# Ledger of designs, part 6: VHH binders against q07589

Target 1, 356 residues: q07589
Amino acid sequence: MSRILVIGAGGVGVITALSLWLKKESDVSLVVRSDYDRVLKHGYTIESCDYGRLEGWRPHHIYSSVEDAASAADNQGYNYIVVTTKNIIDGPVNSRVSNIIRPVLEKNKELHGPQLTTHILLVQNGIDIEKEIWAEFPREQYRYTVLSGIQLIGSTKIGSGHISQVGQDHLSCGAFDPQDAAAIQAANDFVRMYSNEGQNFVEFDPRVRYSRWKKLLYNAAINTSTALVGLDVPRCLEFGVNKKSTEIEVFHPAMREIIAIAASEGIIIEEEFITMFTEITRKKVFKPSMCVDCEKGQLMELEVILGNPIRIAKRNGVATPTLSILYNLLVLVQAKLKERKGLLKFDEKTATLVDE
Below, E stands for the ipSAE of ESMFold2; O stands for the ipSAE of ESMFold2 at other seeds; V2 stands for 0.75 times the mean of E and O plus 0.25 times the DockQ between their complexes.

## First folded at step 1 (VHH)

Design s42 (framework vhh_8fcz_2)
Fold by ESMFold2-Fast, scan of step 1:
Structure s42 (fold): chain B 356 residues (1-356), chain A 124 residues (1-124)
Amino acid sequence: as target 1 above (356 residues)
Amino acid sequence: QVQLVESGGGLVQPGGSLRLSCAASGFTFSSYDMNWVRQPPGKGLEWVSGISWSGGSTTYADSVEGRFTIIRDNDKKMVYLQMTSLKTEDTAVYYCARETVYYSGSYTFEYDYEGQGTQVTVSS
């Protein structure tokens, strides 16, 4: 039986743990932070369009920290680490993915050496999110693979220990390194263990980098713009000059820049998706995730959605005037959020940023 | 395995009517908003109409407002597009599209649609 550690007890993480638990092909551990005491006493209340209504549900094991989960693994270790937390590269150092998974990787190295390969599944937005793991954990010293997970699911925590899921649980899982046979096998094995016939849909993703660039057409143009102005998508479109300037001068140029960056890497995204992604949202009154994060005073996934694409563009000689202005303005929004959280201090008497 | 099978297209004269059908399988149909999108010859995808999971809310592109009606039957797992007063510019391949939600702490949207579609040609 595979031993799986799910890190992040938000809507995605809890439903991920539930799906694995229901299949009965894995031993499932979940790291629960703010809801730990509630979940220990009462379990989770889940209202799911796929899995029904559950009360008092728990996975096989619950831990309050990754460190506790790693310690409790004894000599067995974990076969999979599923990371569902937001990826905020410019946030606190202890929240970086490499630091989050480190206790498990160090423990597995100490106890199992080359006998246990740990498969790290990143269910997170963005591009180049796997690279810090390869940089921090030399593959000569650690046995692991890195897998990509894209969830097409509406799952949210609506109260302490209470999850609501709308929209079918759809997971696309593949290998970040398309030449890594072990990663490809691990992704296919995860698809098998996650699949619950008639309830969810899970598929192997043979083109991870394509899928991530395609998703960035929406995230880098629309999530970013809405976060900057604090408006839902239809308001951004309707409030534009002559009800056209937002799509013509902001959304479409940003999307075309993403297409050009992907093309510089040999990945072709059809221009038809520009129209499709714009029209999808024209009549849907909702705020994308980055906009919601900003309104809740939470740091945005800025670097993985805009920073990394722009860095790739610079390396490959691709011009990004629209993405760059969005990025630099959102850096200021991120700084405002950091100041509000006490992570950044400004001295008004000297008019100077207080750093270090 | 998600499947969306479109039908009902054909050749029709300007001012005519057609009813497109989409049969869905492989997912919980009643949990998803459904859409019709189209691709005219040599052009990009154009969103046409949407219907909420319950059928209680419908939306239309300005170009088809008042001429097209989207309806669904959750028991039969079907979505339909009733097209009236058809114009030459309505000529396109029409695709049934499931609205999907990307979640990483919040919502973002993408359509799942099938490549085959159903061809609508409006010509004399």
Scores: ipSAE 0.000, ipTM 0.240, lowest interface PAE 13.6, mean pLDDT 85

Design s43 (framework vhh_gefurulimab)
Fold by ESMFold2-Fast, scan of step 1:
Structure s43 (fold): chain B 356 residues (1-356), chain A 122 residues (1-122)
Amino acid sequence: as target 1 above (356 residues)
Amino acid sequence: EVQLVESGGGLVKPGGSLRLSCAASGFTFSDYYAAWFRQAPGKEREFVSAITSGGSTTYADSVKGRFTISRDNAKNSLYLQMNSLRAEDTAVYYCAAEVEYFSGTYYEYDYWGQGTLVTVSS
């Protein structure tokens, strides 16, 4: 039985742990931070369009920190580390993915050395998110694989220990390194353990980088725009000039720029996906995750959704006029959120940003 | 045996034109997505243009309006018509192909040619 540690107890992480728990093919541990005491006493209340309504639900194990989870491994370690936390590169250093997983990866290495390969599954948005892990943990010193989890799901925490899922649980799992046979096998094994008959959709992803660029057509155009204006997708489309300016002058240009950046790496995304992604939520009163994060006063996944794509574009000589305007305006929104959280300080007397 | 062979490279003056060809053999070219890449001396390889099995095209901003990619599936051939050539277009040009699968997805390029040199100099 595989031992799986899920890090992140937001809407995505809790549903991920639930799906694995329902399948009965893994031992599931969940790291719960702010809701730990409530969940320990009462469990989770879950309202899921795929899994039904559950009261008092818990996975096999619950820990208040990654360090506690690592210490409680009882000489068995973890086969999978599933990271569902927001990937906020410009956030606090201790929230970086490499720093989050370090206690588990070090403990697994200590307990099993080369006998246990740790499979790190990043269920996070964006491009180039795996590169930090490869840079921080030399593959000569650590036995691990890095897997991509792309989840198209509408799941949010609506209260302490309370999860609402209104979009189908759809997970694509694959290897970031398409030549890593161990990673490919681990991804296929995870798909098997995650699959629940007739309740979810889960598939092996043979083209991780393609799939991530394709999802960025939606994330870089629609998540970003809705976060800027604080509106759901149908309102953005209907409120545009002549009910057309948003899709024609904002969404479609941003999507075409993403397609051009992907093409600069040799990855082709068909133009028909522009229409598909524009239409998919046109009649669904739905606020994308970045819009919800902004409304809750939480930092946005800005760098992995826009920053990294724009850096790739600059390196490859691709023009990004629409993405760059969206990015630079969202940098200001992110700074506003940081200031409100006390992470950024402005001196009104000198009218300058306080250095550190 | 699968093979891609580029031809048509050469020396041309600024403002001139060249047509590159890529001959495919050992596979059903009409089922493949195809592309042109280039690599200038001492620089990394960069994307130039691509064409899907259905004929949809994509161009790098640096060549858009000057270069035209096309294919002839009956002849198992890919072409790149290069107009208004600049010194900056000097590079070895590579033909690449990848299979277009049933799910409408593409994989990283399966096959590469050996390259053809294009020099734009007076």
Scores: ipSAE 0.000, ipTM 0.105, lowest interface PAE 20.2, mean pLDDT 85

Design s44 (framework vhh_7b18_3)
Fold by ESMFold2-Fast, scan of step 1:
Structure s44 (fold): chain B 356 residues (1-356), chain A 122 residues (1-122)
Amino acid sequence: as target 1 above (356 residues)
Amino acid sequence: QVQLVETGGGLVQPGGSLRLSCAASGFTFSSYAMGWARQVPGKGLEWVSYIDSGGSTEYQDSVKGRFTISRDNAKSTVYLQMNSLKPEDTAVYYCATEIEWYDSGYYTYDYWGQGTQVTVSS
């Protein structure tokens, strides 16, 4: 039976753990931080459009930290590490994905050496998110694969130990390296273990980089713009000049720039998706995660959504006037958030950034 | 432009049948789950049925065995066959699609058409 560690106990992580637990083909461990004491005593209350109402639910194992999960007496090593936390490259060093998973990779290596391959599934937004893992963990020293999870799901933690899922669980899982046979097999195995017939939709993704560029049409144009102005999507569309300027002069140009960057890598994204992604949330009064992060005073997934695409564009000679303006303004918003959190200091007397 | 257009409602006596149709356009219909929801007078909106891209279905307990959801991907249409209709089935029926981002923070279902009125009188 596969042993799976889910890191991140927000709406996505808890439903991920639940789906795996319901299928009964894996031993499921969940890292629960802020809600640990309540969940340990009372379990989760889950209200799910896919899985029904559950009271007192727990996965097979619950840990308060990744370090505890790695060191547990009942831990035989992990076949999968599922990361559902936000990916904030420019945030604190200890929050980087490579540092989060390091205790598990080290313990797996100690317990099993080359006999166990650890499959790292990143259920996170953005492009080039796998490259940090390949850079930090030399493959001659660690046996692992890196898998992509793209999840379309409406799942929110609405209270301590309380999850509400109102949108169907739709997961695409594939290999970041399309030539890695072990990663392809691991992705297919995960799809099988995650699938609950009649309750969710889950599929193997044969074109991970295509899928990630496609999702960036929405993330790089709409998550970013809403975060900058602090408005939900319908308000951004309705408040534009003549109710047209936002989509015509901001969203659509940003999306076309993403299409051009993808094309510079040989990946063609159909123009139809510009219209589709603009319309799918036109009448849904919700705020994308970057907007919510900004409003809660939390750092944004800025670098994986805009920074990395713009760096690729620069390398390949693709012009990004709209994305670059959005990025540079959001860099200032991110700095404001960092200053409020004490991660950045400004000296009012000298009018200079303190780089210490 | 994502658009859903509902048809097939009307006035029917208890025990009767109606078939609702929803014509979808503006997106790759075969790739998305489709559903029906209804606005019952005095109760607000409630989900009635779902069908995913693979054809798997789910029903609200009160309609199980009486309603059948189906889809025709070639016609980009989803259907709701309603049998053994009861007065409590009286509502405006909306066709919906479920697309939600895992990082949204919160979510609200959306309905693209004006709905179709179903009235079951006795």
Scores: ipSAE 0.000, ipTM 0.173, lowest interface PAE 11.5, mean pLDDT 85

Design s45 (framework vhh_8h63_2)
Fold by ESMFold2-Fast, scan of step 1:
Structure s45 (fold): chain B 356 residues (1-356), chain A 122 residues (1-122)
Amino acid sequence: as target 1 above (356 residues)
Amino acid sequence: ELQLVESGGGLVQAGGSLTVSCAASGFTFSNYAMGWSRQAPGKERELVAGISSGGSTYYADTVKGRFTISRDNAKNTLYLQMNSLKPEDTAMYYCARDTYEYWSGEYTFDYWGQGTQVTVSG
């Protein structure tokens, strides 16, 4: 039986743990931080469009921290680490993915050395999110693979220990390195363990980098714009000049810049996806995740959605006038959020940023 | 005046090699993504290779591993080196400039050359 540690107990992480638990092919551990005491005592209340209503649900194991999960009295270690937390590169150092997983990866190395390969599944938005892991954990010292999870699910934590899922669970899982046979096998094995026939949709992703660039057509154009202005997608489209300026002058140019960046590294994305992503939420009154994060005062996944694409563009000589304006204005929004959280300080007497 | 002039086409035997060139003038060559497309009789035009202003390359699956696209910004020249040529590579080869400065990956080109014929005999 595969041992799987899910890190992140938000809407995505809890449903991920539930799907694995329901399949009965995995030993499932979940890291629950702020809700730990409530969940340990009462379990989760889950209202799922796919899995029904559950009361008092728990996975096989619950830990209050990643360190506790790593230190558990268990000689088998973890075969999979599933990371569902927000990827905020410019946030606190301890929140970086490499720092979050480090205790588990070190413990697995200690317990099993080269006999156990750890499969790190990143269920997170953005491009180049795997590169930090390869840089921080030299492959000659650590035996692991890095897998991509693209989760299309409408699942939210609406209270302590309470999850509401109103959008169907759809997961695409593949290998970040398409030449890594072990990663490909691990992704296929995860798809099998996650699949619940008639309840969810899960598939192997043979083209991870293509899929991530394609999703960025929506994330880099629409999540970003809505976060900047605090409006849902239909309002952004309807409030534009002549009900056209938002899509013609903001969304479409940003999407075309993403297509150009992807093409500069050999990945072709069809023009039809510009229309598809613009239309898919035109009549659905909801705010994308980055917009919701801003409204809740939470830091945005800014660097993985805009920062990394723009850095790739600069290296490859691709012009990004629209993405760069969105990015630089959202850097100011992110700084405002950091200031409100006490992570950044401004001295009003000198009118200068206080260095760390 | 914007011009793209292809040269270097000709007859070559299957398994042979050939390099086609494109001389560009009338615009800042180094700022534009460039590409090579081909069209055989009775077939649609196929993009076979592209190169960004920064030097990143794209290859169609039909030519990947056999063709190499390169550019010389000092000479305003684009190259396509074709190795292990097959009869199915027989086509008119067109040099193309992308529409916008520092722009790559769009299906739209604003200028094409007149083409150079490559014929591979078996």
Scores: ipSAE 0.000, ipTM 0.103, lowest interface PAE 20.5, mean pLDDT 86

Design s46 (framework vhh_7aqx_2)
Fold by ESMFold2-Fast, scan of step 1:
Structure s46 (fold): chain B 356 residues (1-356), chain A 122 residues (1-122)
Amino acid sequence: as target 1 above (356 residues)
Amino acid sequence: QVQLQESGGGLVQAGGSLRLSCTTSGLTFSSYAFSWFRQAPGEEREFVGAISTSGGSTDYADSVKGRFTISRDNAKNTFYLQMNSLKTEDTAVYYCAAYTEIYGDWYTYDYWGQGTQVTVSS
């Protein structure tokens, strides 16, 4: 039976743990932070379009920290770590993905078990998110693979221990390194363990980097623009000059720049997705997640959605005028959020940023 | 511009069958998952059934499982709800809904039809 640790108890993480638990092929552990006391005493209340209504639900194990989960694993360790937290690489150092998973990888290193390899599944947005893990954990010291999870699901935590899922659970799981046979096998094994016939849709992703660039057509153009102005997508489209300037001068140019960056790496994204993603949201009066994060005062996934694409563009000689303006304005929005949280300090007497 | 239109509702006798259709326009049909919901007077809207984007997965409410079947026809931009062994308790306004896995951090039901009445008499 695979031992799986899910890190992140938001809408995505809880439904991930539930799906694995329902399949009965995994021993499922969940790291719960702010809701720990409520969930430990009363379990989760879940309203799911796929899995039904559950009261008092718990996975096999609940921990208040990754450190506690790693300690409780004893000499067995975890076969999979599923990371569903927001990936905010310009946030606090202790919230970095590499630092979050470190206790588990250190424990696995200490176990000396010849067959124990930890499969790290990143259910997170963005490009190049796997690279810091490879840089931080040398293969000669740690045994692991890195897997990509693109989870297309409408699931929200609407109260302490209360999850509402309206959109179908659809997960694409693949290997970041397409030449890593162990990672490919681990991804296929995860798909099998996650699959619940007639309730969810889960598939192996043979083209991880393609899928991530394609998703960025929407994230880098629309999530970013809406976060900047605090408006839903229909308002952005209707409020534009002649009801056209937003899509013609902002969304479409940003999407074309993403397509050009992907092409510079040999990945071709079909032009029809520009029209599809613009039209799909034209009548949807809801704010994308980056806009919601900003309104809640939470840091945005800025670097993995815009920063990394722009760095790739610069390295490959691709011009990014639209993405660069969006990025530099959102850097200011991110700084505003950091200042409000006490993570950034400005001295009004000297009118300067306090540099440590 | 995006429209979902239900058809096939009406009056049927208990034990009978009825097929609802939902025709869509203004969306890329093959990129959407679809669901049926129903609402009886004085009750909350109830989930009935769903079909995935690929058509490879379906889900049903326990109250209709084994009696209702959802299907899709990508060539016709239409999806269906085949209702068999109808009961008086199935009397409701039936709504079709479309949702997409928007390539972002979330999705939900994006588009709804206006509803079609189904009345099952004893």
Scores: ipSAE 0.000, ipTM 0.173, lowest interface PAE 12.6, mean pLDDT 86

Design s47 (framework vhh_8fcz_2; at its last look DockQ between E and O 0.11; V2 from the best seeds 0.00; counts 0 for: pae O 13.3 > 2, placed apart)
Fold by ESMFold2, look of step 2:
Structure s47 (fold): chain B 356 residues (1-356), chain A 123 residues (1-123)
Amino acid sequence: as target 1 above (356 residues)
Amino acid sequence: QVQLVESGGGLVQPGGSLRLSCAASGFTFSEYAMNWVRQPPGKGLEWVSGISSSGSTITYADSVEGRFTIIRDNDKKMVYLQMTSLKTEDTAVYYCAKEFTIYPGSDYTFDYEGQGTQVTVSS
């Protein structure tokens, strides 16, 4: 029976734990931070379009921290670490994925040495998100794989211990390294353990890099633009000059730049996706996730969605005039959010930034 | 690999009817919500209708509600769009698409693979 630790108890993480728990093939642990005491005593209330209403639900184990989860691992450790937190590289150091997972990787190494391979599933947006893991945990010293989870789900924490899922759970799971047979097997095993027939949709992704670059068309062009201006997609399109300038002068150029960057990395994205992603939410009066995060005063996944592609573009000599403008303005929005949260301090007397 | 083959389009006069068909292969059809999307001349894609994997939940764009009916047959791997009271603004290439959501919150997207079927309402 696989031992799975889910890190992050937002809407995505709780439904992830529930889906695994329902399959009855996994020993499911969940790290629950601020809601720990309530969930321990009362469980979750879940309203799910996939699974119905559950009251008082808990996975097999609940911990208040990753450190506690790692310490509680018996002589077997964890087979999978599923990271569902937002990946905010420029945020607090304790929010960095490498620091989040380190206690479990160290514990597995202590318990099993090279005999247990730890499968790290990143259910997070962006590209090059695996690079931090590879850099921080040298493959000759740690036995792990890094898996990609692209989860397309409408699930939100709407109160302490209360989850609302209104969009069907779709998960595409694959190996970041397509030459890693252990990773490929682990991804296929996860698809099996996560699949609840007739309720969710789960598939193996044989082309993880392609899938992430393709999704980045939407994320780097539309998610970012809506977050910058605080508007849903239909308003962005209708408010444009002659109802056309937003798509022609902002969305499409940004997407073409992403396609060019991906091509410089050997990933070919078909141009027809520019039109598809522009149109798919044209008539849907809802705000994309980055816009919602910004509205709620939460930090954005800015670096993995926009910073990383721009850094690749600079290295490869690809021009990104549209993405660079979006990025530099969103860096200011992110700094504003950090200042409100006390993570950044501006000294108004000297007109300078403090604390490095 | 994934194949969606649309058919049943044609030329009709306003007020007419058509039934579009989509034959699916190369994926587990019964696991996907299915949709019809269309591309009017000189415009981008526009969502028309969706149907859940079991067929129990059905949705329509406001512009077609009451005139179009989406139907699926999981045994035959088919999805249909019964169109009535057609208008000139219904002129488009119609595609069927499998559905997935993009990200938690409010974002949805569609994945289409076929060449579509032309519906022309005019004369």
Scores: ipSAE 0.000, ipTM 0.223, lowest interface PAE 11.2, mean pLDDT 86
Fold by ESMFold2-Fast, scan of step 1:
Structure s47 (fold): chain B 356 residues (1-356), chain A 123 residues (1-123)
Amino acid sequence: as target 1 above (356 residues)
Amino acid sequence: QVQLVESGGGLVQPGGSLRLSCAASGFTFSEYAMNWVRQPPGKGLEWVSGISSSGSTITYADSVEGRFTIIRDNDKKMVYLQMTSLKTEDTAVYYCAKEFTIYPGSDYTFDYEGQGTQVTVSS
């Protein structure tokens, strides 16, 4: 029986915990922050297109922080850490994924030493998100694998302790290092424990980096553009000049740049995906996650969706005029969000950013 | 079991042309994208061009766009690189690669590494 810690109690994290709990092959712990008191007293209300309606639902264990989960009296270590939080590497240092998981990795090492391998499943957008973990946790000191979770799900927290899922739960799980046999096995085991026949769709992903570059066709072109202008996808498409400029001059060029960057490291993405990703939400009044984050005053996953791709492009000699203009304008949007949160200070008397 | 055999390299003057060939065996060629990668003297690997499994999507590095053409023949299990307007900077060992990706501790790796074919552009 695997012990699984899910970090992040948003729409994705709660449904992830529910699916694992329903399968009854794992001991499921969930870190719940803002909704902790509500969930302790009343559980979750879940309205799911895949799993039905539940009231008063709780996973096996609930903790108010990662530190509490790591230090709990009933904690015998975790076989899996599932991270479903936003990956904001330019945010506060304590919000970095490596710092979020550190208490669990160190406690697992303390309790089990080399006997326990911890499988870290990143259910997060972006490219190169695994590299920080490998850099921060030397393999000589820690036993772990890093797994990729690509989730195409429409699940939202619509109130305290209330989750609404209207898009089917699709999870693709694989190893970031495709030659790591332990990671491959752990990914296959997770697929088995997560799968609920007839209710969700879960598969092993043998091509993690391809899948992540492919998803960036949508995220780097559409999430970014909608976040910048504060409009849903259909409005972006309809409001363009002659109802065509957005897709022809913004979305498609950004997507082609992503294809060129992926190609510069040997990953060839079929050009028909440009059309597919442009069309998939054309008739759905839908705001992508980055747009919603901006509207809620939350920091964006800017660096993992645009920053890292652009850095790869620069290293490999790939031109990114469209991605670079989107990135540099969104850096200003991110700075506005940071200023509103007190994370950046501007001195109006000198008209300068306070860098201390 | 996977075999990629490059050929067609040689010595050519600036402005000249060469056609590289890659013969593939040991896998279902029609199901995989193919790439050309090069290693200039004293430098790391540099991606040159890629072609999807069907041949419908073709991509080039900016440095070779308009000068090089990649083509595949799935029936013959061959991929080619037609090089024109060659420059001194194109001097490198050219490799045919099935997949080319970044792994921890390495910028690039091959699914399988062939012996390559040497292209020297003399000036």
Scores: ipSAE 0.005, ipTM 0.438, lowest interface PAE 10.0, mean pLDDT 87
Fold by ESMFold2 at other seeds, look of step 2:
Structure s47 (fold): chain B 356 residues (1-356), chain A 123 residues (1-123)
Amino acid sequence: as target 1 above (356 residues)
Amino acid sequence: QVQLVESGGGLVQPGGSLRLSCAASGFTFSEYAMNWVRQPPGKGLEWVSGISSSGSTITYADSVEGRFTIIRDNDKKMVYLQMTSLKTEDTAVYYCAKEFTIYPGSDYTFDYEGQGTQVTVSS
């Protein structure tokens, strides 16, 4: 039976733990921060379009920190670490994924040495999100794989210990390294352990890099633009000059730049997706996730969505005039958010940055 | 242009069977999960069944599980819905929808472009 640690107890993380728990093929642990005492005593109330209403539900184990979860691993460690938090590379250092997962990797190594391979599943947006893990944990010292999870779900924490899932859970899971047979097997095993036939939609993703670059067309062009201006997609399109300039001079050029960057990495994205992603939300009045995060005063996944592609473009000699303008303006928006949160200080008397 | 063309609907008695077909063009079919959704008279869209891009993962709504079978043919760019033991509550316009759309925030959508195919289950 696989032992699975889910990190992040928002709407996504709790439904992830529930789906695994319902399948009855794994031992499910969840790291619960602010709601720990409430969930320990009363469990979760879950209203799910996939699973119905549950009251008093808990996974097999809950912990208030990753450190506690690692210490309590029953001398067996964890087979999977599932990270459902947002990846804010430019955020607080204790929120970096490598720092979050290190206690589990160290404990698995202490308990099992080379006999246990830890499967790290990143359910996060963006490109190159696996690179930090590879850099921080040399393969000669640690036994692990890195898996990609692309999850499309409408699930929200609506109160302490209360989760509302309105949109059906769709998960694509695959290996970041397509030549890593152990990672491929672990991804397929996770698909099996997560799949609740007739209730969710789960698939193996054989082309993780392709899938993430394709999703980046929307994220790097539309998610970013809406966040910059604080508007939903229909308003961005209708408010443009002649109701056309936003798509012709912002969305489409940004998407073409992403396609060119992906091509410079050997990944061909069909140009027909430019039109598809522009049209898919043209008439749907809602704000993409980065826009919502910005409105709530939360930090954006800026580096994994825009910073990383631009770094690849610079290394490969690909021009990114549209993405670079978006990125540099959003860096200012992110700095404003950091200042409001006390993570960055500007000294108005000297006109200098203190804690950037 | 993305095109999804549904066919195979009709008038059927309760307990009968139908096979719906969906011909896809204008996108890389083998890269997308495909779904059937339906719209009963006077109601909103409801999801019926889904199949992953490779065909390795198949799901059904509780109301149709055991009665409906989804299958895809990536070479022919087709997805099918084999319906058996039909009930009057299965009456709806059925749409083929591609999935693998942008997931902005906590929301998702099915991407459908066809006119659908009418299934009417009546004595």
Scores: ipSAE 0.000, ipTM 0.174, lowest interface PAE 13.3, mean pLDDT 85
ESMFold2 (binder alone), look of step 2: mean pLDDT 80; pTM 0.823

